# VHH binders against o26223, part 92

Target 1, 191 residues: o26223
Amino acid sequence: MKLLWTSQHIKVTVHIDGKVSKMDVLEAIKTRRSIRKYQDREVPEELIDKILDAAMCGPSAVDERPWHFIVVRNREMLEKIPEVHPYGAMVKDAPVAIIVCCDSSLEKIPGFWVQDCSIASQNILLAAHSLGLGAVWTGVYPLEDRVEGIRRLFSIPEHVIPFSVIPLGYPAENPGTRDLFDPDRIHLEKW

## First folded at step 6 (VHH)

Design f76 (framework vhh_gefurulimab)
Fold by ESMFold2-Fast, scan of step 6:
Structure f76 (fold): chain B 191 residues (1-191), chain A 122 residues (1-122)
Amino acid sequence: as target 1 above (191 residues)
Amino acid sequence: EVQLVESGGGLVKPGGSLRLSCAASGFTFSDYAAAWFRQAPGKEREFVSAITSGGSTTYADSVKGRFTISRDNAKNSLYLQMNSLRAEDTAVYYCAARPFEEWVTPSEYDYWGQGTLVTVSS
């Protein structure tokens, strides 16, 4: 039914350390925006740990979970990313970036690692947003020059494929939400 | 090497209690859903109880209110507390594990133990 596709807010109550918190998962998904301007503030390691925990909780094809993560805080290294990623200029201004990688030795089913790493990348974006941070997914795979540039820059082994670079920090911009619901893309019973 | 090893089986009288344990090794048990199955003489293997990595539990109607499944991820262990045991609970009990996976899931459990015998008789 088309009513199943109308925008509604879903409220979830979560128990955290004996406290009850209200979470709106649908709102988090709908209000997440790409953030490319960051405050000059350090992101605590505890928040990065929470984000990476969330990243690893995604579904994975035959549970291969091929993802590895590189956390980059070194300013000089962050400043070198735009040299190998032309749309990564904002990374130099971020306090931290996460590089999502695939360890091909963990691959159990050909090609599904791309979807696995996409899921991990999206979970990073959503977790960051839920924690009051801003982030943006900058694409690396399947662009050969970016893959090899990032591999060389971070000494990534040949059997590991860098998939995305996600700079994050406290947001210094506040873009409005988007209304992207398009019922013409929903087909009932048949195409 | 991947292993699931059951223990705690034995002979008990009707109305008695028994606690089964299953020790997992060679894989990250905390990422797996785990379950107990049993096979009585002359019968097919049947589902007893399951627990997700997050702790949500499911029970077969025949054991609801009598059996409790639990896990300890720090010890890579699965447990089945069996109370008010009946003669018809006599079976070899197997622990099994499968990845907790939401989009591409194997159609069968990946890992099985060798089983532990539970006999309920006087």
Scores: ipSAE 0.000, ipTM 0.098, lowest interface PAE 17.1, mean pLDDT 82

Design f77 (framework vhh_vobarilizumab_d1)
Fold by ESMFold2-Fast, scan of step 6:
Structure f77 (fold): chain B 191 residues (1-191), chain A 120 residues (1-120)
Amino acid sequence: as target 1 above (191 residues)
Amino acid sequence: EVQLVESGGGLVQPGGSLRLSCAASGFTFSSYAMAWYRQAPGKGRELVAGIYSGGSTSYADSVKGRFTISRDNAKNTLYLQMNSLRPEDTAVYYCARDLLEAWYTGFDYWGQGTLVTVSS
């Protein structure tokens, strides 16, 4: 892009920057934290729809897009998740959880569904954060006991693999910021 | 062969202070995030405080401003300074490795715990 006009272009740039300066993608990635404590407050269906739309927009190996999602709001069902997931205790206190699943019948290339579902899971966490919600990824796959426990609990068919359980809610904690940049992990031109 | 050994628990009156220690062995301590969890009788286990290898810290809202997590990488030791203790802080406190943003965790990374009783 090239500068055509002076003061008017400067004013237009400032105005555009003002609109874009609401939490940008880099800020969302850097400030997202795992949230395990939630307010006793419902999450509107419209926000869940926005989160799931974002989840489905990730890149996918050979564009197979094998993800399916179960949205769980039923209190009794949320309270049973810790029985089959040893580190999912916080799920019972969440107003809603999303279970990310792979439909193996949609798989076009073996094994890459794990990356596809990882991308979908991370997009859920980032979208939730951008909307003022907190969430945490609780791992299911590849732990056979957790996979089968979640499958039985939610009547998931054998050709579908539960990948992650992500409780979401309005955050009741603020863990603060992180500084994770490590230049020793960056190699120029060769290892 | 990862080992975490907690110490420093005990009986204290409301408003008192305790400092918990966790001695770590079997891994490169300075490279890992560390955390303190607690479990009260009849309740689930909850995250109390965490510290990254880079020094960033996080705290549960219930303890923020009262507890301070710190580490001594030369001694492979994690600390939790607990001030202004309340009866609801009564719990077994556990040291844990690699749990701050971890989506997977195993019992093998947890210590045996140290009991803190705040009584009155």
Scores: ipSAE 0.055, ipTM 0.441, lowest interface PAE 4.3, mean pLDDT 84

Design f78 (framework vhh_vobarilizumab_d1)
Fold by ESMFold2-Fast, scan of step 6:
Structure f78 (fold): chain B 191 residues (1-191), chain A 120 residues (1-120)
Amino acid sequence: as target 1 above (191 residues)
Amino acid sequence: EVQLVESGGGLVQPGGSLRLSCAASGFTFSSYDMAWYRQAPGKGRELVAGIYSGGSTSYADSVKGRFTISRDNAKNTLYLQMNSLRPEDTAVYYCARDLFEAWYTGFDYWGQGTLVTVSS
């Protein structure tokens, strides 16, 4: 039988141990890769809670913290995302996706919500990686068709802007390393 | 200047084969993930196949077992071998750089594309 979810806004309090990472920060940053293939295995709610806690810990312009998150586990809904996001085909194969949104009513200064939601999105990717999961940032904002498609699909109100869709799961691929260090992009003292 | 030049498209009957090539210049090819995308008439662009800088590959479910992506780092060339072609494979095929870490894939960083038409 399908689980029936209502619009209940009850937050279950779980003890989340965010004190220790099993890899150092530099290692996590350097080894994180976008993952688009996932094992057919559910992600525990406890790990999603840890990821969302980390997402909300980024710096924010005048501490406006305008981010809201939609957690999508329903298979039928995940299968509809590629219909409104052409480059989100992998989402239908993910056990869960997080939609990062900006509530514009929380915005204290114009325009910086984009950086705020970018920081939250990257924190989701790094936190997922540190917990042994894989994820990928699929872009929504500022593409009007994708913004409106995602808004309609998830009943997002007009004052809230869907920013990114991040599918995640236990990785079923292991990308090779990238050597992207470019000393020509580093200038000493002046341009 | 980053350049990607696709070739190898054409008209083929259902069940036929084609090999697409993408000649890359203007960047260190071996250091980047590469991918093939396609866009059918009236549809958005979709990822067909990707290959990481380390050589591992990824495919859309619709092409698994039929298409093979490969790269030749010495020649700065990306390939897509397409077998058992179907009418639904009809599209303009685009070569693209760094897509596995790209959060936006609608930007103009791919080439002109090469048309593949599967019909009689």
Scores: ipSAE 0.136, ipTM 0.484, lowest interface PAE 3.5, mean pLDDT 84

Design f79 (framework vhh_8pnl_2)
Fold by ESMFold2-Fast, scan of step 6:
Structure f79 (fold): chain B 191 residues (1-191), chain A 119 residues (1-119)
Amino acid sequence: as target 1 above (191 residues)
Amino acid sequence: QGQLVESGGGLVQPGGSLRLSCADAGFTFSNYDMAWYRQAPGKERELVARITTGGSTNYADFVKGRFTISRDNAKSTLYLQMNSLKPEDTAMYYCARSPYEDWIHLDYWGQGTRVTVSA
């Protein structure tokens, strides 16, 4: 799972007031965009830790919380992801990627892990955005070729299912905002 | 749903230029990440160039410095300006769209336009 984790991570807890997000929740949700171009800047381990903390705070079916995360910073490993994920070319250019996985041994009821891992993935995207980073969700499950490719590449055990690959970094692009509100999709009292 | 219609292909001499167009009918063009792909006989389709909703561009190494991708949201049209064409650029060229917030990254395809570079 954490085969590429390094011992250089800071283990001392420090209160850093200057890193408090300026975005409220609604602003973060409405302005978050998929980011596929990254600056040539390292992402501090403290920010990754905050993102993963947020990822684990989502609701979970029967509170089973089946998610596990692989943090990939190794350049060689990031460059191999596009070989097993055809539309993951941007991952090789990112300073770091998070692989969201389901540990099926933690399932209390079958099938709801997909929703749980979707929630964790979206929380990663929102948390990254709130911290001034950009990220993009690249889909793995339920495409069997991508699932098996990622499993093989990162030595993921058979009872664990890779769900998504999320590259992230400081953004080098600024997509415009979207106006997606469609009142025709809202039904009052019944369909 | 929605249609992509490619045009602008043709026969050209080595060193010549062509401008390909892709018209997007029926959808809000400005909401889509757009790309050009090509397929030579007996080969798989390969990415030539991509442009995001925000205007960020990416090019395959084999066309860098020679091709320019651009978009006109008011006309719902994607362009590929091809300069210094080589015989190796001979292929069917396809327009594709993918929503920028697409997390699966499966593209919708057009029918293609043929480019032949021959002496």
Scores: ipSAE 0.258, ipTM 0.629, lowest interface PAE 2.2, mean pLDDT 84

Design f8 (framework vhh_8pnl_2)
Fold by ESMFold2-Fast, scan of step 6:
Structure f8 (fold): chain B 191 residues (1-191), chain A 119 residues (1-119)
Amino acid sequence: as target 1 above (191 residues)
Amino acid sequence: QGQLVESGGGLVQPGGSLRLSCADAGSIFSVYDMAWYRQAPGKERELVARITSGGITNYADFVKGRFTISRDNAKSTLYLQMNSLKPEDTAMYYCATKPWEDIVYYDYWGQGTRVTVSA
């Protein structure tokens, strides 16, 4: 008898456990919160692709766009992140994390890559929120021990700088929203 | 590189008073919402009192009317005034901040200061 595994087909059903809500940009910005508890659910690759597409659409100094991204789904690797990032304990419980990196060889103007990678990191957080996911920015650069630890763990070359680690997943907590508007920080015409 | 440093613990008789202090030893600012937690031997850490950056206070039922939390933002110092101490108050007391949107630190704890209430 000939084995049927020569043309194996796997049926995967992607199930969304609720109505997909669309929010406008202002609502997304105002309601996004850091999320550090995640459901035991996989995040579809299609959502990660949408998030990374959004991350690359940010403004960049001299349009240098120095960002590179590492997508980590491997459980063993996620479990090692807290060993090199003292405030990254939640990463081991996330289904996926994105490491935002700067390729310094792409830098056209000194120092602005930090702003470029900050913009990419915030776009990841906003895009994740708009897609019904929760995420948190855990800072890496400019803390030398975290930079070196993450570089070593993910075999990142010397000319590439890990900037942030962003675990994400379907949220298992709801911290609510913030009211932060402070008119005393707004100056008209002059300081 | 910053750390919270607690002080003011010690041995006291039932009914006595102690004032605990928590200072930022480095670049961490006490302008975040701050809290005091305690951990008695064989128990989990429990919230004692919290104070927002705006000065709004909240207390656990077991310390209401006896403890007062306060802060001095100019000195980057958090305080816990403990009055009418009971043997049940015996614990290691921890200063903590949980600046929810902080990208550098989250769930930042001090090393603790020991309070023993014994006859």
Scores: ipSAE 0.513, ipTM 0.786, lowest interface PAE 1.1, mean pLDDT 86

Design f80 (framework vhh_8pnl_2)
Fold by ESMFold2-Fast, scan of step 6:
Structure f80 (fold): chain B 191 residues (1-191), chain A 119 residues (1-119)
Amino acid sequence: as target 1 above (191 residues)
Amino acid sequence: QGQLVESGGGLVQPGGSLRLSCADAGFTFSNYDMAWYRQAPGKERELVARITTGGSTNYADFVKGRFTISRDNAKSTLYLQMNSLKPEDTAMYYCARSPYEDWIDFDYWGQGTRVTVSA
């Protein structure tokens, strides 16, 4: 076994049964892209478990952690999502999707569950990217038609609010690199 | 920033074809992910197809296999090739700058071009 880390992200390459590349946190954040085209490959349950573990590690207002997750692998159900989510056409082609939900009964402070579920959603995207997968956040809340459509499709209780639908899989596209740093949006000491 | 201008719509029989064009009069076309949307009478606007700056594509399931989105950055033009047209495809078609990282799909679009598929 030889342990050398060599990637554009971390200068270390792991030689075992297969090659493993790891990126640092800043690189993961800067290089993550929305992915809407997926290979015809199953995503192992082990990777979904790692992604959901990461999703639950985000900060949460008064530690309410109101997130619940629905993991959808059933092809018939994935094919029905575009009927209730007009911009979710790619979900039909994904091997798996995660629906991020808020259980309002866990809410300790009004309204901050939106930030909590946003954090969980972004952690899913970053964790997926770090594991060599691609994913995209498709918006549900606060669009009432999408909220009610997803709720009915997945038998979600009235006290639970579907927040986002995140299809994921091995990427079949490589979107271009982005340079988004804008120093004009940074103010020192005061506006 | 340029204005988007759609063209190429018209009246066609079921099973026919049309090619829609969307011209960006400005110099920034290559910097934007682009999309085609449509709105039928009495219905909400819906996404038809999206293409990134790098050429990656995404399609609504009701047009997969029939429509092809493409772009020509040198001509600052977006295209939608529409084949095997159905009466259900009758709508105003709009192009929009559609950032690929947009998670809610911004409701910006041009004036549109009308597509009518006769019964």
Scores: ipSAE 0.058, ipTM 0.482, lowest interface PAE 4.0, mean pLDDT 83

Design f9 (framework vhh_8pnl_2)
Fold by ESMFold2-Fast, scan of step 6:
Structure f9 (fold): chain B 191 residues (1-191), chain A 119 residues (1-119)
Amino acid sequence: as target 1 above (191 residues)
Amino acid sequence: QGQLVESGGGLVQPGGSLRLSCADAGSIFSVYDMAWYRQAPGKERELVARITSGGITNYADFVKGRFTISRDNAKSTLYLQMNSLKPEDTAMYYCATKPWEDWVYYDYWGQGTRVTVSA
């Protein structure tokens, strides 16, 4: 194995609220909620870049990392997503959406790309939350009609599978926090 | 997505049976986890039975062996077969979705159907 040192430094002023930067990992996980109402306010490209960097840091089976991402900001295209995704009505009101895709040519072990793209999707949700944004995972795979609808709409090649559509923006709702801990689902030493 | 509409409630004597139905006006019924809840007079609403989109069922201990939850995805209908009814089963019965956060963000509740078990 070889170590390669690459300088990747673009210094950008980040427009983030100081309160958001104080969230630790456990707090982010416990307080993240699906957000479907967004302010009419654009998300800076630098925040999208940070979110996608976090998405690519997830674990992947045999390090295959099959994920690709489409960033959609075009209003006309966002307005067409609900036509092919029945639960994507909120996407038309979002300033941006990320489509998580699998490039099947990068898959090394059959089937594990689903877990890989799930991990990337969850990292997008957590990273968005940590940066003061709200997001929601709308499912595409394994529903054939949604997969083909999204593929057609975004000219996605046949060897690439759209997995999820994640609209995001500055939140216009606060659903509060849930307590979901269930000790009956924890078994010690044996079932 | 449509409103949940419960039916099949009524007055029945102890030991009797009723079959409740819940119709959902929508093509997405098959994706939802579905549940039956009940609310007895003066009590909070409680879970009676749940069925996942894949057909896996779970029951509250107080109805195990007496009630059966089932679904017909082609008809977008949820059922609750209630046998060996007891006065303690008297309640308004509500159909609800148990949505996953990534699919449906708000609970959809029906108007309820009343079950009264008395001699």
Scores: ipSAE 0.000, ipTM 0.145, lowest interface PAE 14.3, mean pLDDT 82

Design h1 (framework vhh_gefurulimab)
Fold by ESMFold2-Fast, scan of step 6:
Structure h1 (fold): chain B 191 residues (1-191), chain A 121 residues (1-121)
Amino acid sequence: as target 1 above (191 residues)
Amino acid sequence: EVQLVESGGGLVKPGGSLRLSCAASGRPFSDYAAAWFRQAPGKEREFVSAISSGGYTTYADSVKGRFTISRDNAKNSLYLQMNSLRAEDTAVYYCAAVWGSGRYLEPYDYWGQGTLVTVSS
């Protein structure tokens, strides 16, 4: 596989060469919503690169970093995802999707790959939101039929576990933010 | 409900091999995710390896490349092939199971009585 962008883009820089809208971290966390309707508009490769860079910057148990990512832009492949993922109907209409995977050969501490891939998935959602895109996490693991379906569809090796499918694009909906703070869920000093 | 019985433990020299078996009874084993754990004297119980009903496997770093977990649903059995054994592998080995094919990384509900593996010259 030929990728036009390279890992050389993972260079720390103190300058931005373009005028980009920024969102602070707290605002991004509080205003991010699941987006399931997308504009018929291509997502530039440089934005996908920034999102994947952010995904790989998450904390990982014992620094195992077991994540691998499949970037899907092929329309025929995107249209087949709903056949193996019942709640993935919106993926067909997205310009791109990212499949978050765990390479079990990279796992150093048993079971923490689920947390590692969850962190990577959330970072994808937050990074997409901060860049003006919308995304939604559709669950694959631990549902065996979805895991096997996605594996077969994308020729994923037996030692690699597909964890989530995240369609993304420019949003065509704007759901209002929610006030989810619940002080009854906070316990001081003990339960 | 499922019952688990381990076998195959024993005394083996460093560098040797052993194959542990776990026989399941009660419900069809194909419905269960399964795992091997071990506990050495004075230590906490340690995860060794797990397998989903679909065949997805996970290994502790200490045993990767040396141990292989496998299952035979037709025989209602779980196996652990242990190669290149070391003194630090000495422990009581337990098999464990949980209902639900994809739950092999969750806490386990059913446990065997354990089988002792001693690696000593």
Scores: ipSAE 0.000, ipTM 0.094, lowest interface PAE 19.1, mean pLDDT 82

Design h10 (framework vhh_gefurulimab)
Fold by ESMFold2-Fast, scan of step 6:
Structure h10 (fold): chain B 191 residues (1-191), chain A 121 residues (1-121)
Amino acid sequence: as target 1 above (191 residues)
Amino acid sequence: EVQLVESGGGLVKPGGSLRLSCAASGRPFSDYAAAWFRQAPGKEREFVSAISSGGWTTYADSVKGRFTISRDNAKNSLYLQMNSLRAEDTAVYYCAAVWGSGSYLEPYDYWGQGTLVTVSS
């Protein structure tokens, strides 16, 4: 019973204040913020399926796509995450979290799985935001204590590396967006 | 643009084997991620197996250990070797592909017409 998706991808209409909301890609990128406060409201499985579909759409070094995902809804398990991740306190209050993992047996080129899992993590954040949810990337790799804590807590095999924990929910905060454009970081034709 | 054409379906007894083929035309196959899906009578289409452009494979739990996906880029072909077939494997099998980047779980841009596999005694 482990097959979560079919060839028919779940299409979800997101309702905000009784109306369907849509944002373009650039607006989603510019307005996404880390959300650490969630409403006491369940996230439908259909939205999680859409987010995970988007997570797997990122580019991958030599197309190795080493990512695996653990979806955690069990309250007791969510409450244990902060014991092994000091800055994961918001996970206790989230209705669901996604753990992004690397299956090292799928790795074709050493070290690029970190970029691959980073891309998957960012796609989760953007997809969640586009669907009216809030999320935050909480770092696991490369902090050895957090990697081992999460591996032990979720019975993750030794060849699989937990990379990030991303709690998700309907946002209960609205931090303003920032203009982070810095022209001094752009070099034309050479350094 | 690419076109996909499945072949190899048919009637087989429980415990038997079939090999499905999917021929790609229109563009070189080597950069496509590809997958097999199936649709049983009265059910939604479900994922069976996927293969990356680099040859890494994934299987649904229901077929793991019995089915093997493979590709031959020189022949622009995708294959599904199906062993130890069960009545529950009866379905129309579809080949799917996506250009440039892909995941076995994302929407595929190109689909074949399907080939029927019937497992019956």
Scores: ipSAE 0.000, ipTM 0.096, lowest interface PAE 17.1, mean pLDDT 81

Design h11 (framework vhh_gefurulimab)
Fold by ESMFold2-Fast, scan of step 6:
Structure h11 (fold): chain B 191 residues (1-191), chain A 121 residues (1-121)
Amino acid sequence: as target 1 above (191 residues)
Amino acid sequence: EVQLVESGGGLVKPGGSLRLSCAASGRPFSDYAAAWFRQAPGKEREFVSAISSGGFTTYADSVKGRFTISRDNAKNSLYLQMNSLRAEDTAVYYCAAVWGSGKYLEPYDYWGQGTLVTVSS
């Protein structure tokens, strides 16, 4: 798959609905919500490339950068994901999904690839939100049946571990904001 | 905020030993996690060993049992004791550090200039 390569090569600038996205970092973090309903609208490849660039910018243990990404736009393939992922029903209705994978041959510090892939997954969610899209993280690893189901469906080699499936699109729902600040979880100096 | 200077590289015969040193200046070294990396001609830079600010160590499979990483916070120094050296250990060795990270979750921010180790008969 050469989508990311093509967009990086041509260096296209993208605007969202005729306007540049205006969201600071704290606003993006505080207003991002899981989105499971999508408009019947194509997501431009240039936006996917921006999201994947952001995914690769996260910190990584000893700079091992073990992630690989599969971009799925094929409707037939998207419709098969719920067959191997019982909480992935919304994926069939998304215009695109990103599968975050770990190439174990790139792992430099044992076990830290989980944190690396988690950081990449969260960056995908935040970048999508900042660009006017909605997304949701559906868990794959460490659930063995889901890992093997996704591996078979997308011909993923045995040394590569599918970590998460993230459907995304223009949101067709608008959940309210959450008040999540809990001062009882903050301890000064000691427990 | 911190500068790193490696020393101790040189020519050594297969089966020999070398001790590399890394001197840190600027901020107290005890605040940093540190690591050794190496790069052989025509190869990518690879991880060798790391030590957290708390003293927990990690090693690449290629050097386990032969190399030992250690630190001396009073001397602001990091060390790599290399035993049973092989021709494939020939590389430029780099010291790296990152402030406040005990879990190696951040890329290393500070790098030395490197010291050459050549293993040859």
Scores: ipSAE 0.000, ipTM 0.120, lowest interface PAE 17.9, mean pLDDT 82

Design h12 (framework vhh_gefurulimab)
Fold by ESMFold2-Fast, scan of step 6:
Order: structure tokens, then C-alpha cells, then sequence
Structure h12 (fold): chain B 191 residues (1-191), chain A 121 residues (1-121)
């Protein structure tokens, strides 16, 4: 066998129908929608790995990268999320969920872990969308009841803080496009 | 601005039925997700049922098979048909709606003021 060198500069994504299409970064950002209805179809581990790789590539304050991730596929565990997270009742039928966590022992600068975990959460949403999946960010931190409920349900140690729960799967809904550009929120040179 | 107004609550005996209505003003129901939530005395607000723009419905396990959510886009109204009512269904029922993607903190951006349902002998 011979090794052939190839160069690919075109970004592609896997569609919900399994087809590959082209999607640039701006298109992905502008067309990403919260998806709360999923096909009864498992997400391959390879796609979850790609999503988590993208999650870890975000900028982090003083490069502390405090994020940890719990991948939940167990149906009994997914069905228990609504008991501690009211939003989870809307999305418990997802085939998989990712819990974004902060390991506080990795924190170098107080408070910036919130931004770090927000960046990781958004990267999960964008990466999922680019791969033909749908996802939604459901908030955990800083709601004390949700934080402690999720911690208890998934045996998360006290030095680790659950930040968000992100159910994902192949989308079974197609929300319309958004036009959110508001030039009144842009100030030139000064306020 | 958007306003949601619930109606149809009242006192009903165990095993009875009620139909709740939610009227929306300001925006049509056809392009968003809508839901019913309830809050019993001394308890947290909990999800009951939802309907998406495509007509797909979801239900809490406690009400599945007994409650039916529906909407009439022409009348801009959302309904919850409640059958086989139990004492534990006693709560204030809230209509909720979201346009577009909603928020990451709450699934619904707009809420009604609630309608009381009391199931008692």
C-alpha cells in the first residue's frame, strides 16, 4: 500500500439524513438552534469524541482548562434528571447527555471557571450542529438546587461543580432560521 | 407584548375531567413551543406537557395517558384535557410559551398567571 498526501480545506458536516454537507463557521453559528426533540437513534461514540475534543479547544483563563465531562447514555439515569432539574423533563428522551463540570482543584483564577465552562458548553452545541446533531444547553450553575441535585444523582465529588446538562441526538425537529442582527447594539468608537 | 391567559380551572371530584385553555395575544402559537406546568402548595413548579411547532407532544410520566395537550392555531389557543383526575393533580396550572430557541436557563420565555385546579371529594 502507498501513502498518498491529500489536502482538505473545506469544512464539512454530517447531515441528519447521514449525508455530508459544507458548513463554514459563520453558517454554523447563525443556523445553530436549540433542539429538544430527537430521533430514536443512538449517537456513535466517534461523534461524541469529536464533540468533546472541540469542547476542550476553547480559550481558558490562564489556560486552567478546569472542565470535566460526564457522558450519560444509561436510560434509567437520563430518566432521573427531571427529578433534580425541571428543564430535564422536556429533554429526558434524548439518546445521550453531556454534563459539563468544573474541577475546582484545577482553578487558577477565582470565578473564571464559569466563563471556561460556558465556552466549553457553546463549543459542544456548535460541534454537535456541525456534525448533523441537535443539542440544547440546560442551565445548572448557579442554581443551588440543580447543582446539588445533579451532584447527588451522578455521584459528583464536592470539589467538582456541575455547570450544564446538554442533551443531544439526531434532530427530529427543524426550527426556522433566526434574524437577530440589531445594529442599535453596535457603538462606533465610543458608547 | 405577548400575554398568556389561562382559564378552565375549578373544583372537580377524583376521577373527573377538566379542560384548561390558554389564550395568547401578541403572537401566533403556530411558530413556537407551548407547555403546561403546575405548582402544588409547598412544592416546586413541575412540567406537565408540551407541544412543538410540528405538533409533537411530550408528557410527564405522572400524567401520561390521562392528560392530552392540543392547540388551535386559528384561535391562537392551547388546551390541556385532563381525565381521571387524582388528588395529587391539585395545583395551579400555568401556560408557558417560547418563540425561536428559548433560553438555556428556562425552556419558556412567556408565562401566564395560572389557573387553580382542586381535586377533592
Amino acid sequence: as target 1 above (191 residues)
Amino acid sequence: EVQLVESGGGLVKPGGSLRLSCAASGRPFSDYAAAWFRQAPGKEREFVSAIRSGGYTTYADSVKGRFTISRDNAKNSLYLQMNSLRAEDTAVYYCAAVWGSGSYLEPYDYWGQGTLVTVSS
Scores: ipSAE 0.015, ipTM 0.380, lowest interface PAE 6.8, mean pLDDT 83

